# VHH binders against q9y6x5, part 3

Target 1, 379 residues: q9y6x5
Amino acid sequence: LPPKLLLVSFDGFRADYLKNYEFPHLQNFIKEGVLVEHVKNVFITKTFPNHYSIVTGLYEESHGIVANSMYDAVTKKHFSDSNDKDPFWWNEAVPIWVTNQLQENRSSAAAMWPGTDVPIHDTISSYFMNYNSSVSFEERLNNITMWLNNSNPPVTFATLYWEEPDASGHKYGPEDKENMSRVLKKIDDLIGDLVQRLKMLGLWENLNVIITSDHGMTQCSQDRLINLDSCIDHSYYTLIDLSPVAAILPKINRTEVYNKLKNCSPHMNVYLKEDIPNRFYYQHNDRIQPIILVADEGWTIVLNESSQKLGDHGYDNSLPSMHPFLAAHGPAFHKGYKHSTINIVDIYPMMCHILGLKPHPNNGTFGHTKCLLVDQWCI

## First folded at step 1 (VHH)

Design s02 (framework vhh_surovatamig_d1)
Fold by ESMFold2-Fast, scan of step 1:
Structure s02 (fold): chain B 379 residues (1-379), chain A 122 residues (1-122)
Amino acid sequence: as target 1 above (379 residues)
Amino acid sequence: EVQLVESGGGLVQPGGSLRLSCAASGFTFSDYWMSWVRQAPGKGLEWVATISQDGSEKDYVDSVKGRFTISRDNAKKSLYLQMNSLRAEDTAVYYCARGGYDFWSGYYFDYRGQGTLVTVSS
């Protein structure tokens, strides 16, 4: 019987929330499993890019989902919420559910994970839900557990995505302890529901479960705005993405646009594409624009307008506030083991190992995660 | 040339209603998310509401939720904002904007109209 894996993402779950709030259900999960305290995500620290990095093991420049809003300079296509189902955007990589389905005639199941409602290399998740934020966690969980128990060929890889605590992090900011405490308590209760459901269905003892997130959250303020309209007129450029990483496509000479932007604010860095720091692994893709603006933590780039966000992400991936965590439980994992840090791209080769899949070439390092696994030697 | 032309602004008493219209030209209207943004006297631009290409998705700033309704007519190439239960705080120049807003990317507007003034006063 092939091994089974359920990958769960709670969007925007900042790693240090674990230390500042109580999670009795998650603590019980970790007690009999493993915890990675910090996951160093990929730059840009945004939802679509990092969710695709988790399932491909690739940096954004390699998998092609380089932002939540994109422009492709070769094909002249635009990506936003309205066209996220165009396979063109997702076809620069092969996500794990595609590999899972093409090896050993296995099935995959998906509840809302980014990309799972798109045919990628002519392969769509065997079972999936079209993205709809209004669908409850309970309905997503009901579908995933039904598919895990009742599918032929068997579902061996399943994903479950939930929008919180990201939506509340944006609305209230991570420093709003009253509202964030309420939201995080609800998430912990959902984790309790997940574990109870898996136990009742006889799945718990033989299923590997990973609970992770794509990024963290930092506090924003109306006192920390960078107004691009004070630097440069909109007639000089096309704006591809705004904040906290602005993607600028010049309509005039690139050097002239760069010169107007480079000294506009002490709270953002302005990069020509070739000058983007190598540590970001954010340069070698046609969807990365000629000029990138990177706001300092907690600063919001605006166009002569207020921002409704009290929390945001997308910032430098070296910032601990941008880091999620990873917790896992199941027959592949040690019990009661804590690990300090892995890279988010390391999750993919680890998952391939657990499922017995041959990974596609990727940027992850299996050695970084081997200490989590019972079938591996770790000093 | 992309053009967005707003109309329907005016003076209204608190609790009153206004319907703003935006006529779009110079592009394929049905291919774009559209938004309303406003600028109150002495303040910066504030996003108000956004609508997807086919009208299936809508979002609003919290202060107008339940009072304002965004809609579009792709055949007429027109965007609308129905404003009910108006408050003094809604006094602003309202702009039709090409582009959307979401929690993932924030605002993305590449064109705005000339604006239409809404004054809520007794």
Scores: ipSAE 0.000, ipTM 0.172, lowest interface PAE 20.0, mean pLDDT 89

Design s03 (framework vhh_surovatamig_d1)
Fold by ESMFold2-Fast, scan of step 1:
Structure s03 (fold): chain B 379 residues (1-379), chain A 122 residues (1-122)
Amino acid sequence: as target 1 above (379 residues)
Amino acid sequence: EVQLVESGGGLVQPGGSLRLSCAASGFTFSDYWMSWVRQAPGKGLEWVATISQDGSEKDYVDSVKGRFTISRDNAKKSLYLQMNSLRAEDTAVYYCASGLYYDILTGYFDYRGQGTLVTVSS
């Protein structure tokens, strides 16, 4: 029987939530598994980009999902929620479920993971749910566990995505301990439900389970706004994405737009595309705009001073507030092992190893995850 | 081609009511969270209300809670905003917008229509 892996994402689960709140179910999971305290995600620290990096092992400039809102300068297509099902946007990489289905003649299953309801390289997840945020965690879990137990050919790779604590992090901000405590307790209870369901179905002992996230969350404020309207008129540019990383497509000379923005705010860096710091690995793609604005942590870029969000993400990936964690349990993983840090792109080659798949060329380093695995030598 | 076309705006006296409509085309309307956003004269864009794909979840900015009601009809590909007890400060161009739940909560929208003007004045 081939090895099986369930990859679970709780969107926006900041790593230090584990130190500031109690997670009895998650701690029981970790006690018999592994914990990576910080996962250094890719820039920009947004949902679609980082979820696709987890399953491809590639930086955003390489896999092509460079933001949640995109414009492709070559084809002149616009990416939005309604265009996320166009394979064009997703075809610059091969996600693990496609590799799983093509290399080993196995099945994949998906409950809401970004990209899994899209045919990528003419291949869609064998079992999937069309994205719908109103579908409960329990319904997603019921479908995934049914597919893991009853499929022929066997489902060997499954994904499960949940929108919290990201939605509440935006609404309340991560510093709202009363509301965040309630939300995070509910997530811990969902983890307990997940483990119990897998045990009742006889899946727990032979299934590898990874629980992770795409990014963290930082506190925003109406006292920390950057108003682009104070620096430049709307007629000089098209706005492709706004905050905290603004993607600017100039309608006039690029240098003139750059000069109007360059000294606009002490809390924002303005980059010509070729001047974007190499450490971001956010330069070599037609979907990255000619001018990128990067707000400092906790600052929000606005077209006027109105903003309803109390928390946000998308900021510099060196910031600990932007980092998620990774916990894992199963026959591939050590028990009771704690690791400090890995890169989010390292998850893909580790998952390929667990499943016995040949990874496509990627930016991850398998050596970074060796200490997590029972079949590897750490030293 | 994605299109959002707003209608129903006009001049109304304080305490009056208006119903805004938005006709959507060029995308699978029933798959998307929808929002109303507004822009008062000389001011920035303000999020007003959001509704989930099936209409089961609704959120509002505090200043309109209890006065405005967002609704949708997926069969007709239409979004609505019932505005009651209108105040002078509600004067704005109202836009229909679409996006994912988290993008809407952060004030970002994938698509926005041309807007419909609401003026609350005597």
Scores: ipSAE 0.000, ipTM 0.174, lowest interface PAE 16.6, mean pLDDT 88

Design s04 (framework vhh_surovatamig_d1)
Fold by ESMFold2-Fast, scan of step 1:
Structure s04 (fold): chain B 379 residues (1-379), chain A 121 residues (1-121)
Amino acid sequence: as target 1 above (379 residues)
Amino acid sequence: EVQLVESGGGLVQPGGSLRLSCAASGFTFSDYWMSWVRQAPGKGLEWVATISQDGSEKDYVDSVKGRFTISRDNAKKSLYLQMNSLRAEDTAVYYCAREGYSSGWYEFDYRGQGTLVTVSS
């Protein structure tokens, strides 16, 4: 049988949750596998951008999913509904399930991973579920494990996405220990269910499993708001995305809009597209707007209103609060190995290596993950 | 058209030094990780050293660590390998190589014609 890999994401799982809460099932998974304590994600630290970076190995400017809300100035298309299935948004890169299906005769399976219910380069995941947040983890797991047993052609790559702890992180904030402990215990129980199901089906010993996330979470407050309406009249611009990274499309001279915004708040940086810091790798794409506003950690950009969010993400990717972790188990991985940090774009070439696939050009570095793998040396 | 042109090879005695240069053209040099790889007579390709796009990250094969230094000049579109304390086993053709975004060691999408380094008394 060809090598198989299951990639699991728990949205918004901040790396330091591992040190502040008990995860008996995840700890048992890590004891017999590997842990990367911090994964440095791509900017902006949002769900769609980072999930697509995991499966393409590309920065957002290269894969084209530059935010959860986007506008393409060339085609005049808007992306603001998380259920928008227009392939246009996803076709600037080739995700791993497409690579897996096009190299040799292989199948892919997907339970809710962003982009898997969209045909990309005329290729859709062989088995998939249309995105629906009401579908239980158990139903997603049942479908994935059923599909992993398909042999004609064999399913060698599978993905599983779960919306927590992100939804609760937004609702309660990461500093709400009572509510977050309950949510995180439930996630640990789901990890236990996953491992138990794979063992019961005889898949556990021969399947490579990666558990990771797209970003972290930081505490927000009604005391940390930036009111954009106090700086500029909304008639001067079109708002493409609001918080914590605002995407501004000027209706008047760009320099005039920039001058109205640049001194609006001490807790927000204002960039012309050309001045966006190189370290963000967030500049070379038509979906990146002429002006972006980047709020400081824990600050929320609003339009003359209060914010409903007690936690948020999207902030500078150098912030540890924005970092997820990566844990893995299976025949490709060492046992009991801990690694400090990798870049989120490094996950794609590592997964391609495990599956024996030739990766598409990407921004990841295989050398960063070689110490995790049994068929590589780390001397 | 992508081109990589190596220079600086030659005959040196054990313990000597050489500096190899590679001139790149036809692509945005600063966007790519670059490597030096070598091939001893009658043997396969061996990776020697790698450098990140901005030069902040460097890695070496153990046998050259502490003796060789990889560097780059993005303004001049040039890659360098400073080789000190040369040994007979360093005798090889040295190639400048552009790393494609590939999953393994020695996976390069472009390689130059090479420059011969001979370490002999």
Scores: ipSAE 0.000, ipTM 0.112, lowest interface PAE 20.8, mean pLDDT 88

Design s05 (framework vhh_surovatamig_d1)
Fold by ESMFold2-Fast, scan of step 1:
Structure s05 (fold): chain B 379 residues (1-379), chain A 121 residues (1-121)
Amino acid sequence: as target 1 above (379 residues)
Amino acid sequence: EVQLVESGGGLVQPGGSLRLSCAASGFTFSDYWMSWVRQAPGKGLEWVATISQDGSEKDYVDSVKGRFTISRDNAKKSLYLQMNSLRAEDTAVYYCASGVYEWDSYSFDYRGQGTLVTVSS
């Protein structure tokens, strides 16, 4: 029987939550599997970009999903509706479910993972759910497990996405111990339900399961606001994305706009596109705007208004608060092994190896994840 | 085109009650967490109450807990705030606000024009 993999994402699950809260179900999962304590994500540390990096192994400048709100300077297209199903935005890369369906005559299944309800290179996930945040975790799990057991050609790659703890992280902030404890306890119970369901269906011993996330979360405050309207008038630019990474499209001379923004706040870095730090790998794409503003951790960019966000992400990917974790269990993985850090782009070549797929060119390094796998040696 | 229209404000005596309504159009109301926020004269914007997409989760600022009830009718695309035992400090312009979880944040993307609540005499 071909190897099978279920990839699960809990959006916004900051790595240090594992140290500060109790996760009995997740700890049981890890006890007979592997844990990567920190995953260094890609910049910008946002949901759409990082979810697409997990399944392509590419930096954002290479896969083309550079933000949740985008403007393409070559085609003049705007991506401001998250439900826009235009394949144009996703076609700069080949995600693993497309490769899975095309190389081995296998099926893929998806419950809400970003991009899975879009035909990419004329290929859509064999089984999928159109994105709808109101659909329960239970319904997503029911569909995934049904497809894993009842498909021809067999489903060998499946994805499951859940919006928490990100939604609550934004609403309450990650330092709200009472509310975050409640939310994280519920997530741990969902992990318990997932494992129990797979065991009851006879899938658990032969299915590889990865539980990961796209980014972390940092505490914000009404005392840490950057009012962009105090620096520059609205008539001088088009705003493509706002906070904590603002994407500025000048309506006048770029240098003039840059000069009005450059010294606006000590808590914000202002970059001309060509001056964006190389370590971000956030420069070589037409969807990256001529001027980018990067707020310091915990600072929110606003337009002459207060912000209701108590937590946010999108910040510098070197910040530990932006890092998620990765846990995995299954026949491909060692038991009881802990690893310190991998890059989020390393997940893709590891998954290709597990599924026996030839990876497309990518920015990941298979050597970084080989110690997790039973058929590899760390030397 | 997105529109939020608040109504139901007015003058009321301390201890009285009012019900605020918000009519939503131009977006998929059932996909959004909804909130009531208020602004007292000469003060900043204060969050009052929030309700989840299906109405199963509700949160309130401490000063209104037990006095105010947030509710919604997704079929009618309407948000409500039942305000009981009103106090002078509840005097404010009340705004309906919509937030959406679009993959990475719950933020307030839309805000209505407001309805004035005055608690006096």
Scores: ipSAE 0.006, ipTM 0.309, lowest interface PAE 9.7, mean pLDDT 89

Design s06 (framework vhh_surovatamig_d1)
Fold by ESMFold2-Fast, scan of step 1:
Structure s06 (fold): chain B 379 residues (1-379), chain A 123 residues (1-123)
Amino acid sequence: as target 1 above (379 residues)
Amino acid sequence: EVQLVESGGGLVQPGGSLRLSCAASGFTFSDYWMSWVRQAPGKGLEWVATISQDGSEKDYVDSVKGRFTISRDNAKKSLYLQMNSLRAEDTAVYYCARVGEYYDSSEYAFDIRGQGTLVTVSS
């Protein structure tokens, strides 16, 4: 039988939550599997970009989903989370479910992972749910497990996405121990439900399961605002994305806009596109705007208004607060192994190896994840 | 504005030599692996040679090994291809290309290429 893999994402699950809160079900999962303590995500540390990097192994400048809101200078198209179903935005890469379906008569299944309800290179996930935040974790799990057990050709790759703890992280901030403790306990209970369901259905022993996330969360404050309206008049630019990374499309000369912005706040870095630090791998795509503003950790860019957000993400990917973790269990993985750090783009070639798929060219390094795998020589 | 501008192509007799040049602008040239890629009339794009950021590592397609030499000058932001013992099958448009961020070196992807320079090898 072909190997099977379920990839689960809890949006906004900051790595150090594991040190500060109790997760009995997740700890039991890790005890019999592997833990990567920090996953260094791609810049910008946002939901759509990082979820697509996990399944393509590419930096954002290469896969084309460069932000949650973006503008393509060549085609003049605009993307947002309310109109994300145009295949144009997703076609600069080949995600793993497409490769899975095009090789060896296999099916894919998806419960709301970003991009899975879009036909990419004329291929949509074999089974999928249209995005709807009101659908419970239990209903998503019921559909995924039904498809894993009752599909022909067999479902060998399945994805499951859940919005928490990101939504609560924004609302309460990651330093609100009382509210975050309650939210994280509920997530741990959902992990317990996931494991129990797989065991009851006879899937657990032969299924590889990865639990990960796209980014972390940092504390924000009304005392840490950058008012963009105090720097520059709206008539000089079109705003493509705002906070904490602002994407600026000049309506006048680029140098004039840059000069108005460059010294506006000590808590914001202003880059001409060609001056964006190479370590971000955030430069070589028409959807990256001519001027990018990067706020310091915990600072929010606003337009002459207060912010209600107590937590946010999107900041520099070198910040530990922006890092998720990765835990995995199954026949492909060692038991009780802890690893310090991998890059988020490394997940894709590891998953291709587990599934026996030939990976598309990617930015990941298989060597970084080989110590997690039973069939690899590491020690 | 990121640009790569090739020069040095032309008509040459079999067994002859040519030196291609590429001028880079709009990015930090010394931070990138660089390649030469070619396209023969009516054929697909073929990778020819790659050079590391500091020039310490060089790779070539088997058909040009021992005949072509890739080099770079980071101070001048320039890439070069010295082509010796040219054959009729080397006839192609030659493109300077910046190597994208791909860790599997067997699968080089080029994120930027120039307009090309034509090399014709004919008697």
Scores: ipSAE 0.000, ipTM 0.109, lowest interface PAE 20.3, mean pLDDT 88

Design s07 (framework vhh_surovatamig_d1)
Fold by ESMFold2-Fast, scan of step 1:
Structure s07 (fold): chain B 379 residues (1-379), chain A 120 residues (1-120)
Amino acid sequence: as target 1 above (379 residues)
Amino acid sequence: EVQLVESGGGLVQPGGSLRLSCAASGFTFSSYWMSWVRQAPGKGLEWVATIKQDGSEKDYVDSVKGRFTISRDNAKKSLYLQMNSLRAEDTAVYYCARGRYSSSWYFDYRGQGTLVTVSS
């Protein structure tokens, strides 16, 4: 029987939540599996970019989903997370479900993972749900487990996405222990439901399950705002993305716009595209704008307004507050093993190995994850 | 040109009701999350309520839960806020705003606002 993998994402699950709150169901999962304490995500530390990096093993400049709001200067197209399903945005990479379907007569299944309801290179997930945030976790899980048990060719790769704790992290902020405790307990209960459902259906012992996230969350404040309107007039630029990484498309000379912005705030770095730090791997794509503004952790860029966000992400990927975790269980994984850190791009080649797929060229390093796997020698 | 035009504000007694309306133009209204935000005299902007593109999801700030109802009519390109059991602390200029406070979107446009005054 071919190996099977279920990849689960809880959006915005900051790694250090595991140290500050109790997760009885997740801890039982980890006890008989593996834990990576920190996953270093890609820049910018936002939902669509990092979810696509998990399934492609590529930096954002290489896979083309460089932000949640994008503009392509060549085609004049605009991208927004508000239901943009144009394959144009997704076609710069080949996600794992496409590779899975094109090799060895296999099927893929998806419940809400970004990109899975879009035909990419003329291939859509064999079974999928159109994105709808109103669909319950239970309904997503029911569909995934049905497809894992009742498909020909067999479903060997399945994905499940859930919007929390990100939504509550934005609303309450990660430092609100009362509200975050309630939200995180609910997520732990959903993990318990997931394990129970897989056991009841006879899937648990033979299925590899990865639970991870795309980014963390940091505390924001009305006392930490950068008012872009105080530095530059709206007539000089088009705003493609605002906070905490602003994407600026100049309407006049780029150097004049840069000079107006470079001293706007001590809590924001201003980069011409060619001066963006190499460590970000965020430069070589037409969807990255001529000027990028990067706010310091916990600072919000605004247009002459206050912000109600008490938590946010998108910041520098070196910040521990931006890091998620990875937990995994199944026949491919050791039991009771803890690992300190991997890169988010390393997940893709590890998943390809588990499934017996030949990975497309990628930025991940298989050696970083081999200690998690029972069939690998680790030094 | 994106335009959001609010109406329906006025002076009401505590415990009274008002319905605010917002007329949208210059963009595909049905493709966006929409929100109401308010600014009390001498205070910063406060998010009040958010509604999903198809109306299937709604969220509110805790102080208005059970009293305010957000709704939309995509055919008319209109956003609404039904405000019941109004309190003195609800006194503010109310703005129609495009977007939500989620990770995926910021409020990129808001209207000129409509004043709601709750007093005896």
Scores: ipSAE 0.000, ipTM 0.220, lowest interface PAE 16.6, mean pLDDT 89

Design s08 (framework vhh_surovatamig_d1)
Fold by ESMFold2-Fast, scan of step 1:
Structure s08 (fold): chain B 379 residues (1-379), chain A 122 residues (1-122)
Amino acid sequence: as target 1 above (379 residues)
Amino acid sequence: EVQLVESGGGLVQPGGSLRLSCAASGFTFSSYWMSWVRQAPGKGLEWVATIKQDGSEKDYVDSVKGRFTISRDNAKKSLYLQMNSLRAEDTAVYYCARLGYSYGRPYYFDYRGQGTLVTVSS
């Protein structure tokens, strides 16, 4: 019987929420499994880039999903919600569900993980749901468990994506304890429902389950705005992405645009593409623009407007507020083990090992996750 | 080609009401969160209200809560803003806006219409 893995993402689940709120169902899951307290995500700390890094093991400059809004300088294509289904954007990497389907006679199933409704290298997830935020967690869970039990070839890799607590983190900000308490309690109840459903269906004891997230969340404020219009006129550039990492495509001399921006705000760093810090691994891709602006934590870049975001992400990946966690349970994992930190790119080679797949070349280090696994030795 | 066309603006006295409409074309309207944003004379853009794809969730800026109601008709590809108890401070050009694609709700707008002027004056 081949190993099976369910990968669950709760978008925007900041690691420190585990310290500030009670999660009885998640804590019961962790007690009999493993917890990684911090996952260091890739820069920029946004949804599409980090979800694709989890399933490819690659930095954004290598997998090509470098932001939630992109422009490709070579082909002159724009990535937005109008063309997110264009395989062009996703074809610079091979995600794990494609490898699962091509290396073994196995199926993959997906409830709305980013990219799973796109044919990548002519391969789409065997079972999938088109993205629709109106579809309940219960309906997504019903489809995933049906596919795990009733598929031929067997589903060995399944994914489940949920928009919370990211949506509420943006709306209320992570420091709104009253509203965030309600949201996080509801998520914990959903985790309880997930575990109960898997137990009732006889899946729990033989299924590996990973619960993780793509990024955290930080508090924003109307008192912490950077008005880009006060720095530079619209005639000088095309804006590809705005906040908290602005992607600037100059319409005039690049050095002239850079000089207008470089000292505009003490709460924003301005980089020419070749000067972007090496630690970001955010330089070697045609979709990374000639100038990027990186706002300091909690600062929002705007175009002569207010912002209703009380929380945001996309900031420097060294910030603990940007870090998610990883919890896992199943036959591949130790019980009651806690680990401090892994890189988000390390998840992919670990998952390949669990499934018996040969990983594509990647930026992860399998050694970083060995201590989580029963069939491995820690050094 | 994405198009958003607003209508229904005009001159109204304080305490009066107006209903704004927005006709959408060139995209699958029922797949997007939609918003109303406004720009008062000499001011920046201000978000006013947002509505989920199916109309099940609605959000408003504090200054309009209880006075404005956002709604949509997916079959007609139309977005509406019912504005009651209008104040001088509500004077602005009102834009229909499409909320950019996100697996969360980032409160950003990738397309806006040309706007419709609302003037609240005695």
Scores: ipSAE 0.014, ipTM 0.388, lowest interface PAE 7.4, mean pLDDT 90

